# VH-VL binders against StAR-related lipid transfer protein 5 (STARD5): the designs that were tried, part 29

Target 1, 213 residues: StAR-related lipid transfer protein 5 (STARD5), of Bos taurus (Bovine) (a1a4m6)
Amino acid sequence: MDLATAAQVSEAVAEKMLQYRRDKSGWKICREGNGVSVSWRPSVEFPGNLYKGEGIVNGTPEQVWDCVKPLAGTLRAQWDENVNSFEIIESLTDTLLFSRTTTPSAVMKLISPRDFVDLILVRTYEDGTISSNAANVEHPSCPPNPAYVRGFNHPCGCFCEPLPGEPNKTSLVTFFQTDLSGYLPQSVVDSFFPRSMAGFYANLEKAVKKFFG
Below, E stands for the ipSAE of ESMFold2; O stands for the ipSAE of OpenDDE; V2 stands for 0.75 times the mean of E and O plus 0.25 times the DockQ between their complexes.

## First folded at step 14 (VH-VL; framework fv_tocilizumab)

Design c58 (from c53 with light chain S91T; at its last look DockQ between E and O 0.95; V2 from the best seeds 0.85)
Fold by OpenDDE, look of step 16:
Structure c58 (fold): chain C 213 residues (1-213), chain A 122 residues (1-122), chain B 107 residues (1-107)
Amino acid sequence: as target 1 above (213 residues)
Amino acid sequence: QVQLQESGPGLVRPSQTLSLTCTVSGYSISSGYSWSWVRQPPGRGLEWIGYIYYRGSTTYNPSLKSRVTMLRDTSKNQFSLRLSSVTAADTAVYYCARLTVTLYGTVYFDYWGQGSLVTVSS
Amino acid sequence: DIQMTQSPSSLSASVGDRVTITCRASQDISSYLNWYQQKPGKAPKLLIYRASSLESGVPSRFSGSGSGTDFTFTISSLQPEDIATYYCQQTYSTPYTFGQGTKVEIK
C-alpha cells in the first residue's frame, strides 16, 4: 500500500476514533474497579461489540505513551500479557506503519493464539494528547500463518490525555472492537475483553512504575 | 444520489492544454472522498490519471504527473483536469469518478460520469 | 507499476453459460482487486471490490475470488444484458492500474 492511500485510510480510522471518543451515548458499564471502567456498546463496524476503557494512569503522558506506543523498540511486548510479539512490517513514515501483533492463547487455551495485521497512525494533538489509531489491513509481506488464527481489528486504539493540574497523571482512554475470528462462543468473547482490558490497565500501571518510577 | 458530469471542449489542438471540469451533485466534494479522472482511448483500456483528495491534496499517475494539474472549486462543487502539451495519444474519453477509500484499505471507483470525448487534432 | 493481465481478451458464450475471467497481477496485491463492467458507450460500473465483495445492487450471478496475484471473476449464468467488457483493477498501490479488458459476447 502506498503512502497516499495509507494516509487516507489512517485518517479515516483516526476520525472514527475521535467519533468514538466524543460520543458519550449508549455505553454500558460492564466492569469497574481499581480506577478503571470498561464499557461497551454494539459496534457499527461489525456484528460485535465496541469496548471502551477509561482510567487514570500514574505517570506523565509521555511515560504512559512510551509504554503503549506501537513503534519500534516499544515496551509494550515486555509488559502486556496479551502481546507475545509486536513487529513492524513496514514503516511508511515516523507515525504511519504496518504492524503484526501476535497474542498468546487465552482463557485456558479456549482462545488459540491470534495474529493481527494493522495499519497504525500515531497522532499528536495540540492539547498534548497522543493517540494510536489502528485498523486491519492486508499486507503482502504478512500472509496468514497456520500457526495463528488471523484476527481482525476494527478501528481501535488509545488516547493518552494530559490532566490539567496533574502533570504526573494521564487519562488513558482505549477503544477495542476486535473480531477474534475462529470458532469461539460469543460468551467467551464477551467475557474475555472486559477482563483483558482491565488487566491491561493494571499491568500498564505496574509497567510505568517499573520503567519510570 | 451522487452524480458526476464532465464538461469541456471536445477538440484540442496538439501542444495545447486539455481542460475538463467535473460537476458533482448530491454530495459536497469538500465533505469526503477523493475525486478522480480516468481516461480511455478509443477501443482501448482504462488509464487512471489522478485524484484530488477532499482536503485538497493531489496524487497523479507518474506517467502523466509532469503534465497533469487537478484543481477543485468547492464553491461550485467542481473539480477539474488540465493536461498540458497534448498529442494524438491523449485522444480519449475522459471520465470523472468518485474514489472511495475504506477503513481497511479497500479502494474503488463507485460513481462515474458519463464520460467526455476529447479529440486531439490539428 | 503493477501490471494486470486478463485472460481471455474476448469470449463468446451462450445464455445460461458459466463465464470465467482471470486476472493476474505482476506482484502480490493481497485482495485489493476490483472488477468493473463496461457496456458500449457507457462508463465502467463497479461489480466486485476487495476481490470478492459484491457491490450493492449487483446481481448475485456475479462473483469474484482470489488473493495475492491470481484472481477470478465469474458469471454463474450469463444473461443477454451481461454483454460488456470487463476489467480488473488493482488498488494496492498507485498508480491504480487496470487489466486490458475481456470482451464478453453472446453466441
Scores: ipSAE 0.913, ipTM 0.950, lowest interface PAE 0.5, mean pLDDT 96
Fold by ESMFold2, look of step 16:
Structure c58 (fold): chain C 213 residues (1-213), chain A 122 residues (1-122), chain B 107 residues (1-107)
Amino acid sequence: as target 1 above (213 residues)
Amino acid sequence: QVQLQESGPGLVRPSQTLSLTCTVSGYSISSGYSWSWVRQPPGRGLEWIGYIYYRGSTTYNPSLKSRVTMLRDTSKNQFSLRLSSVTAADTAVYYCARLTVTLYGTVYFDYWGQGSLVTVSS
Amino acid sequence: DIQMTQSPSSLSASVGDRVTITCRASQDISSYLNWYQQKPGKAPKLLIYRASSLESGVPSRFSGSGSGTDFTFTISSLQPEDIATYYCQQTYSTPYTFGQGTKVEIK
């Protein structure tokens, strides 16, 4: 994919992410506790759900970003139980790149390992917020691999936001809408994402303490 | 209903500049998509010329880039093609078309003008 | 530039026949390929995008398949209104290039 086309694709994805962040209505809370909430609504992109995670993480925005960034030097695969590997396939710029992510088996092996190929854009905002913005694409260097079920991310990522007056805390808003593909019972899918998102925040809190504490 | 309509002279002399305008109705060219020119020599295949992205950047076919300029007039909802130093090889039907780029990298032309034949002849 | 080679250049078939057109890319383009129909005196019309996805309102007798470098377009049962020239187009990278076209006629 050439740089001009990738810039257009990724800009459109980032605008969708801003729309999700801006829209306060239509969300149903499905899990709440320990300062973290997970909510959902039907996706407009595919027959499935858009999930939103919201939580405060004890760490500076820079520290939290280093743990979650989908960029070179990320700590993500070291602590995230749902990321087995993260590989940069091609960088178009320092903030616009193609990646392949693999996941382990999950839910007592009911969900076999997946791989995801995404175009990723990182943006920074005037208030110090940093966002990641991703959606699935194809890449010739990443054809289907029989060891994995190819999954498909619809517009997803996070907003890593400074908290005014609290430089050692960060507001992290996450969005996931993922087609896991294959044949999975709907009840397995519906239980997996809220549980995994709640666990993500707990593990992120531990990771920030481990790497920066 | 989105419609595109080409306008401009049907005859251009060699070495002169070919100029065409596409008028768009039913959608604002500054609100989304890319706005493209494609040409087809008589009895031949299609050649993409270039596009203007709705935010204003341009991308041109490298084979024509030294001779092509595309502009837009958002107040008239129009975009234009200028092709300089024309020869008989530039005789073609010129189409304007809307280029869609999806969130997933899928690209296609979904709305086309009816085409305008431009003949380059002495 | 990615070159697209279409075959055959023309064909003649009877109503009800299966028609197959192939398109080969000069490099791997994943599935970023479209098919257009152009009737005489008209602009091209999108039929299939992303190798195999049928555009809304396009009859189910049209289909596409392939990935990488080799792609196939099929009309399962040719109809009189299908007289046209068909073009493949790669959209993996600019310049977005077209095949040279396949003219489909009825005997």
Scores: ipSAE 0.772, ipTM 0.889, lowest interface PAE 1.0, mean pLDDT 93
ESMFold2, look of step 14: ipSAE 0.723; ipTM 0.878
ESMFold2 (binder alone), look of step 14: mean pLDDT 94; pTM 0.951
OpenDDE, look of step 14: ipSAE 0.910; ipTM 0.948
ESMFold2 (binder alone), look of step 16: mean pLDDT 94; pTM 0.953
ESMFold2, look of step 17: ipSAE 0.721; ipTM 0.871
ESMFold2 (binder alone), look of step 17: mean pLDDT 94; pTM 0.952
OpenDDE, look of step 17: ipSAE 0.908; ipTM 0.943

Design c59 (from c53 with heavy chain I29F; at its last look DockQ between E and O 0.87; V2 from the best seeds 0.83)
Fold by ESMFold2, look of step 14:
Structure c59 (fold): chain C 213 residues (1-213), chain A 122 residues (1-122), chain B 107 residues (1-107)
Amino acid sequence: as target 1 above (213 residues)
Amino acid sequence: QVQLQESGPGLVRPSQTLSLTCTVSGYSFSSGYSWSWVRQPPGRGLEWIGYIYYRGSTTYNPSLKSRVTMLRDTSKNQFSLRLSSVTAADTAVYYCARLTVTLYGTVYFDYWGQGSLVTVSS
Amino acid sequence: DIQMTQSPSSLSASVGDRVTITCRASQDISSYLNWYQQKPGKAPKLLIYRASSLESGVPSRFSGSGSGTDFTFTISSLQPEDIATYYCQQSYSTPYTFGQGTKVEIK
């Protein structure tokens, strides 16, 4: 995919992400505790759910971003239990790239390993917020691989937001709407994402302290 | 209901500039769409000329880029094509079209104007 | 530029026949390929996007398949109203390019 085509696609995804961030309506809390809130609503993109995670992470926005960024030099695979590997397939710019992410088996092996191929755009906002914006695409270098079930990310990512007056804290808002594919019971899928998202925040807190504390 | 309509002269002299306008009705410029020109020489296939993105950036076919300019007028829901230094090879039916860009990398032309024949002849 | 080659350039078939048109890309374009129908004197009309997805309102006798470099467009049972020229078009990378077209006629 050339830069002009990828820029249009990724801009549309980023605009969708911003719409989710601004929209206060229709969210239902499904998990809350330890300073983290997970909410959901039906996805408009596929027959599944859009999940929103919200939490304050003890770390500077730069430190938190280094742990979560879907870019070269990320620490993500070193601490995230749901990321086995993160590979940059093709970089069009420093902030616009194609990636392949693999996940381990999960839920006592009910969820076999998945791979995801995404186009990713990173944006910076005037208030210092940095967002990641991803959605599934096809890429010639990443055909279906029989070792994995191909999953499909619908517009997803995060907003890594500074807190005014609190330079050592970060507000992290995450969005996930993922088709895991395959023949999974709906109850397994519906329990997996909220627990995984809550675990993500807990593990991120530990990772920031491990790498920067 | 989205409609596109080309307008402009049907005859242009060699070495002059071809100018066409596309008027869009039933829709306004918004995210997720680009506005494109495609031409078809008589009895031949289709050639993409370029598009203008809803935010104003342009992308042109490299074969034509030195001679082509596209502009938009959002207040009139119009976008235009200028093709300079025309020759007989530029004789074609010129279509304006909406280019849909999906979240997943799919790009296609979903609405087309009726087409306007432009003949380049002395 | 990605070149798109259609085969055949023209064909004649009887009403009810199965019609198959192929399109080959000069490089791997994944599934980013569309099919258009152009009836005489009219603008092209989108039939299939992303190799195999039917546009809204398109009859189910039209179908598409393929990925990578080789793509197929099929009319399962040719109807008189299907007389047209059919174009494939890659949307993987600019410049977006069309095949040269396949003219379909009734015998």
Scores: ipSAE 0.720, ipTM 0.872, lowest interface PAE 1.2, mean pLDDT 92
Fold by OpenDDE, look of step 14:
Structure c59 (fold): chain C 213 residues (1-213), chain A 122 residues (1-122), chain B 107 residues (1-107)
Amino acid sequence: as target 1 above (213 residues)
Amino acid sequence: QVQLQESGPGLVRPSQTLSLTCTVSGYSFSSGYSWSWVRQPPGRGLEWIGYIYYRGSTTYNPSLKSRVTMLRDTSKNQFSLRLSSVTAADTAVYYCARLTVTLYGTVYFDYWGQGSLVTVSS
Amino acid sequence: DIQMTQSPSSLSASVGDRVTITCRASQDISSYLNWYQQKPGKAPKLLIYRASSLESGVPSRFSGSGSGTDFTFTISSLQPEDIATYYCQQSYSTPYTFGQGTKVEIK
């Protein structure tokens, strides 16, 4: 996929993410604690759920971003228990790239390892917000691997938002709507994501402290 | 329902500039999508000319890039094609079409105009 | 540029016949291929997108398959109204390119 086409796709995904961010209706809280709220609503993109995480992370937006950015050679793979590796399949620009993410088995091995191929856009907004936007795509250089079940991220990502008057804190909003594919009971999927998301924030807090504290 | 309609002169002299306009109805041009021109010489296949993003950025076929200009007029809900230095080889039915881009990388032309024949002749 | 090659260039079949058209890309385009129908004097009409997804309102007798470089378009039961030229189009990379077309006629 060339830059022109990828740019259009990523822009569409970014717009979708902004819509999710702005839409305050229909969310149901499924987990709340330790300053983190996880909500969900039915996805309109696939027969599953869209999950939203909201929480304040101790760390500057840049520090938090450095920990969460889904790029190869970054900190994410070092602390995120749901990520084994990030691989850059192809980099179109500094902010637009194709990646492959691999995950370990989860839920007592009920969920076998997955891989995800995504087009990722990194965007910095005028207010200092840094976002990642990702959605699954196909890439000829990354065919399915029998060692992994190919999953599919519907538009997902995060917003690292500055807090006025609090330069060492970041409002982190995350959106996940992932088709894990395979033959998984919906109940397993529904229980997995809220826990995973809550764990994400908890581990992120620790990571920021570890790397920047 | 989205509708597209081409308009412009059907005859252009060699070395002159071909100018066409596409009027979009049933959808606000400035609300989204990319908008393309595709041409088809008589009895031949289809050639993509280029597109203009609703925000104004353009992407052209490299084979025509030096001669192609696409513009948009949001006030009229129109976008246009200009092709300079035309020759007989530019004689074709010219279609405007909406280019839809999905969240997962799929791109297709889902709405087309009826086409406008432009003949290049002395 | 990515070249798209269709086979055959033309075919004639009877009503009710199964019709198969092949499209080959000069490089791997994953599933980013569309199929269009163009009736005489009309604009192309989108039938299939993403190699196998049927456009809304399109009869189920039309189908697509394939990935990578080799793709197939099928009319399970040819109808008189299906007389047209069919084109494949890759959307993997600009410039977007079309096959040369396959003219389908009824015997």
Scores: ipSAE 0.899, ipTM 0.943, lowest interface PAE 0.5, mean pLDDT 96
ESMFold2 (binder alone), look of step 14: mean pLDDT 92; pTM 0.945

Design c60 (from c53 with light chain S30N; at its last look DockQ between E and O 0.94; V2 from the best seeds 0.00; counts 0 for: pae E 3.5 > 2)
Fold by OpenDDE, look of step 14:
Structure c60 (fold): chain C 213 residues (1-213), chain A 122 residues (1-122), chain B 107 residues (1-107)
Amino acid sequence: as target 1 above (213 residues)
Amino acid sequence: QVQLQESGPGLVRPSQTLSLTCTVSGYSISSGYSWSWVRQPPGRGLEWIGYIYYRGSTTYNPSLKSRVTMLRDTSKNQFSLRLSSVTAADTAVYYCARLTVTLYGTVYFDYWGQGSLVTVSS
Amino acid sequence: DIQMTQSPSSLSASVGDRVTITCRASQDINSYLNWYQQKPGKAPKLLIYRASSLESGVPSRFSGSGSGTDFTFTISSLQPEDIATYYCQQSYSTPYTFGQGTKVEIK
């Protein structure tokens, strides 16, 4: 996929993410604690759920971003227990790239390792917000690997938002709607994501403290 | 329902500029999608010329890039094609079409105009 | 540029026959391939997108398959109204390119 096409795709995904960010209706809280709220609603993109995480993370937006950015060679793989590796398949620009993410087995091995191929757009907004936007794509250099079940991210990502008057805090909003594929009971999937997201925030807090504290 | 309609002169002299306009109804060209031109010489296949993104950026076929200019008039809900220095090889039915890009990289032309024949002749 | 090669260039079949058209890309385009129908004097009409997804309103007798470089378009039961030229089109990268077309006629 060339830059022109990928740019349009990523822009569409970014717009979708903004719509999710702005839409305050229909969300149901499924987990709340430790300053983190996880909500869900049925996805309109696939027969699954869209999950939203909301929480304040101690750390500057840049620090938090450095921890969460889904790029190879970054900190994410060092602290996120749901990520084994990030691989850059192809970089089109500094902010637009194809990536492969691998995950370990989860839920007592009920969920076998997955890999995800995504087009990722990193965007910085005028207000200082930094976002990642991703959705699954195909790439000739990254065919399915039998060692992994290929999963599919529908539009997902995060918003690292500055807090006025609180330079050392970040409002982190995350969206996930992932088709894990395979033959998984829906109950397993439904229980996995809220826990995973809550854990994500908890571990992120620790990571920021560790790396920047 | 989205509709596209080409308009412009059906005859252009060699070395002159071919100019066509596509009028879109049922959807604002500034609200989304990409708006494209595709041509088809008589009895031949289809050639993509380029598109203008709903935000105004353009992407052209490299084979025609030096001669192609696409513009939009959002007030009229129109977008246009200009092809300079035309020759007989540019004789074709010219179609305007909506280019849809999905969230997952799928791109297709889903709405087309009826086409406009432009003949290059002295 | 990515070259798209269709086969055959033309075919004639009877009503009710199964018709198969192939399209080959000069490089791996994954599933980013569309199929169009163009009737005489008309604009192309999208039938299949993403190699195998049927466009809304398109009869189920039309189908597509394939990935990578080799793709197939099928009419399970040819109807008189299916007389047209069919084109594959890759949407993997610009410039978007079409196959040369396959003219389908009824015997």
Scores: ipSAE 0.883, ipTM 0.937, lowest interface PAE 0.5, mean pLDDT 96
Fold by ESMFold2, look of step 14:
Structure c60 (fold): chain C 213 residues (1-213), chain A 122 residues (1-122), chain B 107 residues (1-107)
Amino acid sequence: as target 1 above (213 residues)
Amino acid sequence: QVQLQESGPGLVRPSQTLSLTCTVSGYSISSGYSWSWVRQPPGRGLEWIGYIYYRGSTTYNPSLKSRVTMLRDTSKNQFSLRLSSVTAADTAVYYCARLTVTLYGTVYFDYWGQGSLVTVSS
Amino acid sequence: DIQMTQSPSSLSASVGDRVTITCRASQDINSYLNWYQQKPGKAPKLLIYRASSLESGVPSRFSGSGSGTDFTFTISSLQPEDIATYYCQQSYSTPYTFGQGTKVEIK
């Protein structure tokens, strides 16, 4: 995929992410506690759910971003229990790239390891917000691999937002819209994502303290 | 309903500039998509010329890049093609078309004009 | 540039016949290939995108398959209204390129 084509695709994904961030309607809370909420609505992209996570993380926006960014130098794989590996397959710019992510087995091996191939765009905003914006694509260097079930990310990512008046805190809003593929019961999938998202925030809080003091 | 319509002279002399305008109705060309020109020489296949992205940047086919300029007039909801230094080889039906991108890397031309034959002849 | 080689250049078949057209890319384009139908005197019309996905409103007798470099387009039961020229087009990278076309006629 050349830069011109990838730029158009990734801008469309980023616009969809902004739409999700701004839309207040239709969300149902499915898990809440410890300063984190997870809510969901039916996806318009596939027969599954769009999940939104919201939480305040104790750390500067820069510190939090270093832990979550889908870019070179990320700390993500060091602390995120659902990321076994994160590999940059090809960089078109320093903020537009192709990645492959692998996940471990989950739910007592009911969910086999997955891999994901995504096109990723990072945006910055005048208020200091940084967003990641990703969706599945094909890449010639990442054909299907028998060791993994190929999953598909529909538009997903995060908004890493400064909290006004609180420079050592960050508002992190996450969106997940993942087709795990395979022959999984929907009830297993529906219980997995809210728990994993709540765990993500708890582990991120620990990671920021570990890496930045 | 989105509609595209080509307009411009049907005859151009060699070495002169071919100019065509595409008028779009049913969608603002500054609101989304890419707006493209594709040509088809008589009895031959299709050749992509280039597009204008809705935010204004252009991408041209390298084979024509030195001779091609595309512009837009958002107040009239039009985009245009200029092809300089034409020869008989530039005789073709010229189509304007909307280039649509999916969220997952697929691009295609979903709306086309009816085409305008431009003949380059002495 | 990614060259698209389409075959045959033309074919003639009877109503009800199965028609197959092939398209080869000069490099791996994954599944980023589209098929268009162009009837005489008309603009092209999209039939299939991403190698195998049928565009809305297109009859199910049209299908596509393939990935990488080799692709096929099939009309399962040729109808009189299917007289047209068919083009493949890669959508992997600019410049977007088309095959040379396959003219389909009724004999």
Scores: ipSAE 0.439, ipTM 0.798, lowest interface PAE 3.5, mean pLDDT 91
ESMFold2 (binder alone), look of step 14: mean pLDDT 93; pTM 0.947

